Miniprotein binders against q9bqp7. Designs and how they scored, part 95

Target 1, 240 residues: q9bqp7
Amino acid sequence: VPQNWFPIFNPERSDKPNASDPSVPLKIPLQRNVIPSVTRVLQQTMTKQQVFLLERWKQRMILELGEDGFKEYTSNVFLQGKRFHEALESILSPQETLKERDENLLKSGYIESVQHILKDVSGVRALESAVQHETLNYIGLLDCVAEYQGKLCVIDWKTSEKPKPFIQSTFDNPLQVVAYMGAMNHDTNYSFQVQCGLIVVAYKDGSPAHPHFMDAELCSQYWTKWLLRLEEYTEKKKNQ
Key: E = the ipSAE of ESMFold2; O = the ipSAE of OpenDDE; V2 = 0.75 times the mean of E and O plus 0.25 times the DockQ between their complexes.

## First folded at step 9 (miniprotein)

Design Jd26
Fold by ESMFold2-Fast, scan of step 9:
Structure Jd26 (fold): chain B 240 residues (1-240), chain A 98 residues (1-98)
Amino acid sequence: as target 1 above (240 residues)
Amino acid sequence: NEEEVIELILEAYKYEEEGDYEKAAELLIRAVKLARELGNPKLLASALFLLVEAFYKMGRYEEAAEVARELVEVAKKLGDKRMEELARWLLEQIEEER
């Protein structure tokens, strides 16, 4: 039902983003827990195949590391990802918020991995900013909105232990990107329209990151799939 | 001992990555037997879970179904609802091939 009535792009907004203040990227804090987040919707609507692959990975890791070792490993992966995002936010902020004490975080293999991508990023509009789709009633926290090779994109920074050279290898990441895009395009806290996405997979050993660019057509295709996942979530919630 | 069972299962994971499901199954059959003898239902579930996949990938659907049914019962005894659901789903996938 909602799939036919909710476009990803807002007809009330220009394809040419309005530069209200390019020197101060937006950073709206995430405030609500009652409204479902993009990540919650995706987690609650995984296919049996996805659940199987995740359980298979978890079983193997627990056998290799032990229960406590697995907890430490996942905690460390989370921490590394958090530091990577904090370093990127610092690098992309217009003011030199980098202090001497932050420099060691900027020398990680993950940061080395994304250097060739960063040189093509400019015109930052939002960093670590909350989005809400007021009509579809979901929220999210996006990483970055900036121009990549001249195209305004929702950019999602990912860390990976395994090579991800194909977009199909990034699981639900394309759905996450378009969910943020659709929310921002209909969020009153933002005035511009984004039509492209970028998933950047960074590697710990400094190997060149893999960029997965999503044009407007691809974003529209994934938006349809996101709306189906959102509908599944709503139906599942009614039955619980 | 438990370490031996864990080593067998981890070695089976490596063979599966190489596409050698026959060798993986051989190791997992041994792991299942030892886990039963040890009375360790968690290790038993781990070995059965991977063994279902190995038999399925080999097209040995009758054996895959039998292992999946045992996994359902082991998961129930463990109170592992997720594993129980996955085992039932695997059994459905196997039955569609038969």
Scores: ipSAE 0.692, ipTM 0.932, lowest interface PAE 0.9, mean pLDDT 86

Design Jd27 (at its last look DockQ between E and O 0.85; V2 from the best seeds 0.71)
Fold by ESMFold2, look of step 10:
Structure Jd27 (fold): chain B 240 residues (1-240), chain A 98 residues (1-98)
Amino acid sequence: as target 1 above (240 residues)
Amino acid sequence: NEEEVIELILEAYKYEEEGDYEKAAELLIRAVKLARELGNPKLLASALFLLVEAFYEMGRYEEAAEVARELVEVAKKLGDKRMEELARWLLEEIEEER
């Protein structure tokens, strides 16, 4: 159990998003600072086994593609992910119309992959928005807060080269979602809170994306694991 | 030549996926020998890295430890701190099995 447990939900805050809220999704800018990001914490607390497997994969890719080919490959994957997130922000924003969008941005296997998920998404409250947990001292940039099948969720969009039909196959993504959720629920820039999470894994070939829904109980279980990773990160920093 | 070493290592990856660590080790021993003869420490490190895993999975822990110790030294020569740390960690895991 974490040494310094802190609740993921804020009992002083409403879980109802509609009270006098504007129709435009929130987009709080992320500011570089000294407190760690969610992704930094997770990267710095990977197990040795996870680091080994990542290096094993990297070494094989470099042998197959050459160093320049690997650099090009990783740059392309990053660009595709960036374009995917840009397309989703555009699609989900009520301020933009299809005629104002880059047609190449919308023509993607990843966008085709998520179409069946997007039909169930409504009530978008935040897009590409910064969150901060002042008490626990971490920041993040969440992808989306919206209703999925009637449940208000922090939604994280992922692209994947390999199928991820089970939440266990998404590695640390559930921790990322709950970390964003906990931060948002205690961030004064937000007037509401969320109790659910959603991880959506999209595929380049347009195959149906896999949604991984996280109810409040599951979020609480992963929140405990996130707190342990944050503690590990903090202890590691003290010993540097 | 270097392409021959690369082909041996990539083929060893495929045999490891099939669980044939004996064949993978055979290929990697040849890759290590050729990489040393070429004087290519990057290819040598790549072959040693996978060979440690192959010997470990086969239960040949003394041989895995010897390879891991060489990998530490080659990684140091390359200035590859991540590979050096991984090699030291692997050596610790192997010593626990002995």
Scores: ipSAE 0.631, ipTM 0.908, lowest interface PAE 1.2, mean pLDDT 87
Fold by ESMFold2-Fast, scan of step 9:
Structure Jd27 (fold): chain B 240 residues (1-240), chain A 98 residues (1-98)
Amino acid sequence: as target 1 above (240 residues)
Amino acid sequence: NEEEVIELILEAYKYEEEGDYEKAAELLIRAVKLARELGNPKLLASALFLLVEAFYEMGRYEEAAEVARELVEVAKKLGDKRMEELARWLLEEIEEER
């Protein structure tokens, strides 16, 4: 159990839209500062088992592809993920002209993979937007906040090739989502409450993406685990 | 000839995925010998790393510990801090089983 527990949900906020809500999705830029990011906290608090599995994957890939081939592969994976996020931001933006302009980005297998998920996404409130937890002092950049099947969610888009390499722990994806949720719920730049999460894993070959929905109870469970990771990070930074 | 060592290690990865740690260990023992003969510490570290796991999964803890100790030394000489830390952690895990 975390020593410095703080609630994920803000009792003064509602998931209902109000008259002061902007008509355009929020896109608050991430400011570089000394406050740790969600990704930094998670990366620095990986278990030894997680580090072992990542190194095992890396060693195998280097043997298969060579050092230069491995660098090229990882660069391409990063670039494809970046383009996928850019395409989704364009698709979910209310401006039709921008969606048409980036047609080449919209033709990827990853975008085909998420089509059936996108049909259930509406009421977009934030895209590629910075969040900061003012009390717990961490920051993040979330992908999307929108209604999925009528529920307001923090939505995190992931790309995967088949077979999926263990580049990132699946366990950490829920932690990332709830960390963003808790930050947004207590960030003065936002006025609404998010209580649900959605992790969408899209596939390069266009096969149907897998949605992983997280209700309020599940988010609360992962929030406790996130607080423990944040506490571990703080202790490690204090000690060295 | 470095290709032969690489092929042995990659085949061992496949056997480990199937849970056949005995067959993986046989291939890795050969890979370790060849990597030493070639004087390639990078390939040696790769083979030793996977061999520690194979011996550990087979319950051969004394052999796993010996391999892990060699991996620590090889990683130190390579300047591979991450591998060195992982090898030390593996050794601690193995010693707890013994």
Scores: ipSAE 0.718, ipTM 0.936, lowest interface PAE 0.8, mean pLDDT 87
Fold by OpenDDE base, look of step 10:
Structure Jd27 (fold): chain B 240 residues (1-240), chain A 98 residues (1-98)
Amino acid sequence: as target 1 above (240 residues)
Amino acid sequence: NEEEVIELILEAYKYEEEGDYEKAAELLIRAVKLARELGNPKLLASALFLLVEAFYEMGRYEEAAEVARELVEVAKKLGDKRMEELARWLLEEIEEER
C-alpha cells in the first residue's frame, strides 16, 4: 500500500462536458522545472529484471548492427516516433488550425495502422499538452485527450515493430497513462477529468493497431502501482 | 578474430532462446577465451554477461557468481557504469538463490 495515497479521480470535477468545451484542443507548454517527469520516474524505478532484459536486447543489437549501426537504428526509431506523433497531432487538430499538412508525414505505415482507431476518436480536448500534479510533484506531456467510442480518454500513441496484443506487453505504458490521468485530473489548467485510458500500439507495416482500453477500475489498479513507483523514486532521490 | 567471437555470442543467444543453456554456455566459454586472447574487453563483457544468464538458468549458481564478479571488474575497467551496476545486481540475485 502506498504511504502517500492520493486519488486518481477528482471528486470536485464533473465528467460532464461543461457547455464551454473549447472548440480548440488545449496545448499547454511543458515548463522546464526541477520536477521529475513521469518518464524519468518510470525509468529510474525499473525492476532489476526489466533492466536486465533491456540490456540483453541492447547487447544483442550492438553485436548484430555494430555500435554505429545501433546508434543509427536508435536515431531512426526516435525520428519515426516523432514524425508519427506530429502526423497524429496534425490529423487530430481542427481544420482551421491546420498548418500546411505535410502530406509526406501522412504517408506512413504507422498512420495506416491507426486509421481504424481514428474513426472512433472524436471530441479532442487536448493535444501534446503538459500536465502537472502539484501535490505529488511530477509532470508529464500527454499525447491526446479525446473521446474513444464515446468515452473520454487519455490516449497514448506507441510505435512498435513487434505485435503487442496484450496490455501486459506494453510494459510501463499503463503506468504512464494513469500518471497523466491523475495529474490532469488535479491540474488547475484543466476544467474536466478523465476516467479512462487508451494505449494504441501502431505498427510500421501498416497492420491494424492494437487498442488497449483501460476502464476506471483498471486505471485505479495501475494508479496504485504508479504511486508505489513514485514513492520509490522519491526515496532513491533522498538517498543520493 | 573479433568476428568469430561475435558469431559465437550471437549463436549463444539463439540457443538461449531455444532453452538450450548448456550449448549456449559452451559457446560463451569459448567466446570468453577468445575475447581474452584478443584483448577486447567489450566483447569479453558481452560474452560474460550472457554467460551469467546461462549458468543461472542451469542452476549453476557458483559459476554464475564467479562470472558475474568478473563482469563487474571488466565493466569497471571499461568505465561502463551501467553494466557494472547490472552485474552487481545479478550477483546479488544469484547470491539470494544460493
Scores: ipSAE 0.703, ipTM 0.931, lowest interface PAE 0.6, mean pLDDT 92
ESMFold2 (binder alone), look of step 10: mean pLDDT 84; pTM 0.829

Design Jd28
Fold by ESMFold2-Fast, scan of step 9:
Structure Jd28 (fold): chain B 240 residues (1-240), chain A 98 residues (1-98)
Amino acid sequence: as target 1 above (240 residues)
Amino acid sequence: NEEEVIELILEAYKYEEEGDYEKAAELLIRAVKLARELGNPKLLASALFLLVEAFYYMGRYEEAAEVARELVEVAKKLGDKRMEELARWLLEEIEEER
């Protein structure tokens, strides 16, 4: 049980659409400062099993590709992910025109992979937008907040070379989603409540993406685990 | 040469994926010997790291512990803190099985 427990949901907020809501999705810029990001907290508090599996993968890849080849591979994976996110933001933005689109950004197996998911996405409220939890003192940059099959979700887009058919195979992704959710629900820059999460794992070969929907109960379970990781991070930083 | 050591370790990875830890260990023991002869501590660490895992899954805990202890020392000499910490954790996991 976390020592500094705080609720993920805000009892003063609703997930229902309001006439006063802006017609354009929110895009609040992330201002870097001393406050830790969700990604930093998770990276600094990985389990020993996660660290072992990552090192095992890294060792094998370096042997296969060489050190320079490994560096090029990881840079390319990062670039592909960045382009995928840029393409999704473009597709979901209501202000897009044909002249503003880059055809190369819209053409990838990853975009083909998510077509079935995108058909069920509507009512976009935020894209590539910063969140901050003032009380718990962390920040993040979420990918998307939109309705998926009628439920308002924090949506996180992931790329993968290998299938991820179970939520457990996505490691810390559920923690990342609920961390953004809890921050947004208590961030004064936002006025609505998000109670659901969605992790979408897209595949390079265009194979259908795996959606991992997280209802309010599942989000609450992962929220407790996120609070423990945040406490671990804070204690490690305090002892440095 | 270094290529031979790399090929042995990569072949061992494939056997481990198939669950054949006996064959993986055989290849890794050869890789460890060659890496020591070449004086290549990075290849030695790579071979030892995978060998700990092979012995562990075979239930050969005494040998897994010996290899893990050597990996700690090799990682220290390389200045590879991440590998050193992982080797110490592997040793703790092995001791719990014993």
Scores: ipSAE 0.686, ipTM 0.929, lowest interface PAE 0.9, mean pLDDT 87

Design Jd29
Fold by ESMFold2-Fast, scan of step 9:
Structure Jd29 (fold): chain B 240 residues (1-240), chain A 98 residues (1-98)
Amino acid sequence: as target 1 above (240 residues)
Amino acid sequence: NEEEVIELILEAYKYEEEGDYEKAAELLIRAVKLARELGNPKLLASALFLLVEAFYLMGRYEEAAEVARELVEVAKKLGDKRMEELARWLLEEIEEER
């Protein structure tokens, strides 16, 4: 699929003086559909080398922790990530949507890790919001769309647990971000254009999070790679 | 003793991280023998999986292929389709180098 046929940025959208009221972030619910999600496409198009490295890590962890210990470890990592995302949604939502129970979530090491990043985040436009690319037929649930250091970004929050982090391919994280960006830019539920991405890796021990900013040029480069993964997924589905 | 097999494999992981594939292979060959004697196919598969990598990285492609073929059969018996698919892919990669 040539990038020229399916551009990441929408020429029909302009970055105008934000006529749309920024007072309430969008939160469009994800509808379960036969249309594939970004995460499904990426998981089903992993290279054999990526699958090998993931299995190698899994085998080693099972030997160290036992089968039950490994299951508990991965369940805990998943739960911590879910709580981290819930806490960030609460922090970034207008005060009227915050709950008293969220006070406990705000005390995690992961939240401490991202404090310096959050100081540079403003103008929140969407939180935990569904996106769908109308012509390419994929869906996703993005974490956040907000201004980071004055630039509107699709922001993806990641957790890392030391010494053996849960292996989400760092290479696929940029693909996930640009897939959401391209979908949002072509989704009729949204009226604005996003041209930048931000991947924030938070640490369990509260160590300062690492921001990975993606400018428009870098997003365009990863968009080409995402289109190849989507094409591979579509071909595999047709041959089933 | 299953614990002895596990320790051998874990030590082999450390040697591979250091680039000492010969020492890793020595430990894994012993782990494979003990896992077979214990009749533990899961530990056998774990040892064979890492041993394929060690032989491959040493350029010992004939031995890597033999181990990969055994891993395919062990994975089939375990019903571990992911490991079976990976073992087949490893064998294909080994053939490309030969």
Scores: ipSAE 0.699, ipTM 0.931, lowest interface PAE 0.8, mean pLDDT 86

Design Jd3
Fold by ESMFold2-Fast, scan of step 9:
Structure Jd3 (fold): chain B 240 residues (1-240), chain A 98 residues (1-98)
Amino acid sequence: as target 1 above (240 residues)
Amino acid sequence: NEEEVIELILEAYKYEEEGDYEKAAELLIRAVKLARELGNPKLLASALFLLVEAFYKMGRYEEAAEVARELVEVAKKLGDKRMEELARWFLEEIEEER
């Protein structure tokens, strides 16, 4: 049980659209600050088992590819992920007068992988948008907030090659999603309530993406785990 | 040569994925011997790292501890603080199993 418990949901907010909602998806820019990001908190509070698995993967990859080959591989994985997110933002956002959709961004196997998920996504409210929990003092940059099969969700897009990369494993992905959710629900830049999450794992070969839906109960369970990770992070910072 | 050591370690990774820790350990013991003869501390650390896991998974805790202690010293000489921390963590995990 977290020592400084705080609720994930805000009882003063609704998940239904109203007249106060913006006509275009929100895109609050991330401001670099001394306040820790969700990813920083999670990276600094990995279990020894998680650190071991990451080092085991790294050691094997370096032996297979060499030092330079490993650097190239990780750079390519990062670039592919970045392009995937850029393509999704383009697909889900309104187009401006200038041509903004790059046909090449829309042709990847990852985009083909998520087509069946995108058919069930509507009512986009935020894209690549910064969130800050003013009380718990953390920040994040979420991918998307939209309705999935009629439920307003924080949606997190993940890329995977078989086997899945450890640093982007689903092990901490639910914590990342609920951390964004709790921050958004208490961030004054937003006026709506999110109670559900969705992790979408897209595949490079275009095979159908796997959606991992998180209802309000599951989000509440992961929220408690996130608060414990945040507490651990804060304690570690006091000792350094 | 270094290429032979790398091949032995990579083959050991494949056996570990199949759950064959006995065969993995056999290959890694050979890799450790060759890495020492070559005087290559990075390859030695890589082989010792995987060998600790293999012995641990087999319940050979005394051997796992001995290998982990050597890994601590090799990691210190390399200035690899993460590897040193993981080697010390192996020793803690082994202690709990005893």
Scores: ipSAE 0.706, ipTM 0.929, lowest interface PAE 0.9, mean pLDDT 86

Design Jd30
Fold by ESMFold2-Fast, scan of step 9:
Structure Jd30 (fold): chain B 240 residues (1-240), chain A 98 residues (1-98)
Amino acid sequence: as target 1 above (240 residues)
Amino acid sequence: NEEEVIELILEAYKYEEEGDYEKAAELLIRAVKLARELGNPKLLASALFLLVEAFYWMGRYEEAAEVARELVEVAKKLGDKRMEELARWLLEEIEEER
């Protein structure tokens, strides 16, 4: 439906970082509100096919592990993901010592998995920071905004036990990234413009992480799909 | 017996990952029969759920529809609203192909 013509990029903002930007990465706290989060919108607007695939995976895992084993498995996966994000935030923070960063790199296979990506990451602008799209009324918590190979990106760190060499394998992750990007580009707490995204899938066994770079054109394509999901969420909420 | 049903369903998942829906269906038909004999509606639902998918991808739409209808009834008895909704959606998808 062509009724909502909201651009992902803000025409009032420069595509180059300001010289006066803070040297310390921004970390704006997420304030829980009635305003929906990106993750809530995506979860509430899953297609029947996506719900089917999730249920199929859950059924198989419960058969393999039992119900208690499945609960323990999912709790452990979430805990490992949380620790991975905490380690990355520590590594990318300018306040950490080299020795402490080295210890974090040796703690898990996930950190070993991303080391070749981290070599290309610099100019960190935000870490674990809240974003809000003031006109579209949604919020989110992004992982990282930094330069990857010279381009300012919204970076999303993912963990996986199975290889995901194609962006299609990451499901709604591209929508998550562009939703954060669009929000940041229209959030008064931020002064810069982000036009690129990066999804990094790290592996537990230390196998090299797969980077999925999203240029401005690809981000614009996924932004259109995100707007449709947001519209669907709004309509479903009116009926519930 | 319960362990045998679980093993059959798990083996069927592996065959479906390889695109071998015919072998998956053979295993699942056995799993459904054993689950019914055991009177275990949860295992029955698990087997029926995967069997609908196998028949669908094989183009056996009449059999897929029959299995999906049974899955709806089993899910209702279990109080599993999510599985019931998915089974009804699967039936709609199957009817569109027919």
Scores: ipSAE 0.654, ipTM 0.927, lowest interface PAE 1.0, mean pLDDT 86

Design Jd31
Fold by ESMFold2-Fast, scan of step 9:
Structure Jd31 (fold): chain B 240 residues (1-240), chain A 98 residues (1-98)
Amino acid sequence: as target 1 above (240 residues)
Amino acid sequence: NEEEVIELILEAYKYEEEGDYEKAAELLIRAVKLARELGNPKLLASALFLLVEAFLKMGRYEEAAEVARELVEVAKKLGDKRMEELARWLLEEIEEER
């Protein structure tokens, strides 16, 4: 149990749209500052088991590809993920014209993979938007806030070359989602409440993406784990 | 040669994925010997790292600890702080299982 517990949900907010909500999705720019990001907190507080598994994978890949081949491989995986996010933002944003974006970004196997999920996504409220938890002092850049099958969700788009049919196989992704959720729910730049999460794992070959829906109870469970990771990060920073 | 060591380690990864830690250890012991003869500390560290896991999975804790201690020293020599920290953690895990 974390020492500095704080609620994930804000009782003063609702998930229903109000008259003051903008007609286009919010896109608050991420400001550089001394406040740690969700991704940095998670990277700096990986469990020993997670570090071991990552190093095991890295060692094997280096043996297969060589040092330079490994660097090129990881760079390409990162670039593919970045392009996938750019394509999704373009698809979900009604204000962007097709002639102003690369059509090839919209025709990847990853986009094909996620089509059946996108059919159930509507009511987009935020895209590639910064969140800050004013009390817990962390920031993040979330992918998307929209209704999935009628429920307002923080949606996180992931790419994977191998199947991830269970939420447990997505590692820290649930923590990332709830960290963004808790921040958004307490960020003055937003007026609504998000209580659900969705992790979508898309595949390069166009195989159907795996959606991992997180209801309010599951989000609360992962929120407690996120608070513990944030506490670990804060303690490590004090002891630097 | 280095290629032979790499192939032995990669074959060991395959056997570990199948749960055949005895065969993996056999291949890794050969890889360790050859890496030492070649004077290649990076390949030696790679082989030792996987060998610690194989011995630990087999419940061969004395051998796992011995290999992990050597991995710590090899990692120090390489300046690989991450591997050194992991090797030390593996030693703690081994002692706990004992």
Scores: ipSAE 0.688, ipTM 0.927, lowest interface PAE 0.9, mean pLDDT 87

Design Jd32
Fold by ESMFold2-Fast, scan of step 9:
Structure Jd32 (fold): chain B 240 residues (1-240), chain A 98 residues (1-98)
Amino acid sequence: as target 1 above (240 residues)
Amino acid sequence: NEEEVIELILEAYKYEEEGDYEKAAELLIRAVKLARELGNPKLLASALFLLVEAFWKMGRYEEAAEVARELVEVAKKLGDKRMEELARWLLEEIEEER
């Protein structure tokens, strides 16, 4: 699929606020239907090299922890990631009312890890919000849209347990960000334009999070790769 | 002794991370033999999977292909379609190097 027929940026959109913009971040609920999600497209179009590396990691972990231990480990990683995202949504939402449970979540090492990033985040426009690319027919749920160091970004929060990050998230994170960006830029539920991305990898022990900023040029490069993955998914689905 | 087989495979993972594929292969050959004797196809598949990589990285393509073919059959017996597909892909990659 040629990028010039399906551009990532929408010329009718602006990243500038206007008088009609809502003062609270948008949170459009995800509607489950037949339209594929970004994560499903990426999972079903992994390269054989990516599948091999993931299986190699899985095999080693199962040997170290046992089948049940591996399932428990994976469930705990998922739960910690979910709690981390919930805590960030709470921190970035001006209307959040804190409870004792939420206060405990805010004291996690992952939240400590991102403190220096959060100092540079402002002007939150969307949190845990659904996006749909109406022309390309895919959906997603993005974490956050906000200004990072003065630039409007799609921000994706990732967790990593020492000694190593979760392998699945490292391969396709930039593709997820640009897929969400392109969808939002062409979604009638939104009126603004995003041209930058930010992937933030947070650490359980509170070590400083690692930010990966993606400017407009880099986003355009990854957009081309995302379009290829989407085309591959569509062809595989037709063959069935 | 399933624990002995697991220890051999885990030690082989460490040698591979260091780039020492020859030592990894030695441990994995022992693990494969013990897993067969125990009649544990899951441990056998695990050992064969890593052994294919060790032989391939050493440029021992004939041995890598033989191990990969056995992995295909073991994966079929286990009903592990993902491992079977991955083993077939490894065979194809090895064949291209030859």
Scores: ipSAE 0.703, ipTM 0.929, lowest interface PAE 0.8, mean pLDDT 86

Design Jd33
Fold by ESMFold2-Fast, scan of step 9:
Structure Jd33 (fold): chain B 240 residues (1-240), chain A 98 residues (1-98)
Amino acid sequence: as target 1 above (240 residues)
Amino acid sequence: NEEEVIELILEAYKYEEEGDYEKAAELLIRAVKLARELGNPKLLASALFLLVEAFEKMGRYEEAAEVARELVEVAKKLGDKRMEELARWLLEEIEEER
C-alpha cells in the first residue's frame, strides 16, 4: 500500500493547530467489533526473528522460574502495567483529582520513574481513547494525546524491569504509535492533527524513564512500515 | 539429574548474552547428551533450540542445520507446533546462508 494513497497526516486538519484553550480531554470508548486492533495486526505479523527472540526469552524464564513461576511472573508484570496506566490516566485527567484511593498507585517506582517526563506534559487532548481508521479498517486504544515540550504527541507509556529487561516487541512500539496517530488524524471523532510521537519507558526501580521522541519525519518513516505490516495482516487473514 | 541439565542451559544463556558462543556451545552439547540420557524431550528441545543459535552465530552452518533438523523431530514428538515451525524456519535460514 503506497504511503501517498494513505498519508499519516490529514491535509484538511493541518489548519493552524495553535488553538488556545481545548475542551475536556476526549475518551471515546472502544467498541467491540470484527475490525482488527493495532496490537492484533502487530502480533500476527511478527517477523520470524521477533518470534524467535520471544520464544528464547520464554524458554529461559520457564527454566529459571518453573511453569507456575513463569505464569505468576507474567501475570504480575501485566497487572503492574495496567496499574501504571490507570495511575497516569488519573494524574493527567483534569476531571479527577488524585485522592486517597490512588495513594498506593502514586508510590509505584514506575510513577517515580516518569516524574521528570510529566513535568513537560500539558494540554491533554485525549486519554485512554479509541481511534479508528475508517478507510484502512483498523482500530486502537491510545494511552494519551498531549503536548510534550510544546509539541502535540501521541504518547505511549511502557514499563520495563531492571535488571531483567523483558525481551518484547518494543521495537514495534514506534509502529503502534504511528498507527494510532494515522487513525486519529482520519477519525471523525477528532478534529485536530497530531504530527509527533513519544514512547516513554518507565523503570520499576524508579530510575529515570527514557523518552523516545518521534518527530514528523520519523513518524512518516514508521508509517510506511506500518502500512506494510497492515497489508501483510490482510493477506494472511485472506489465506486462512 | 534434570537440575544439572537446567543449570547447563541457563549458564549457556549467560555466555550467549556475553557473545561467547563457543563456550555456550560446549555447555549445550553436554546438556543435549544428558537430556537424551534422561529421556527428557522438553529439556532436549530447550538445549537444541539454544545450540542452533550458538552454531549459527559462529558460522558453523553444517552443525547448525544438523541440530535444527533434530529439533524439528523432537518438537514434532512433543506436539509443540510453535517450536516445530520455528525450528523449520531456522533450518531454512541456515540453508540459505550456504
Scores: ipSAE 0.640, ipTM 0.915, lowest interface PAE 1.1, mean pLDDT 85

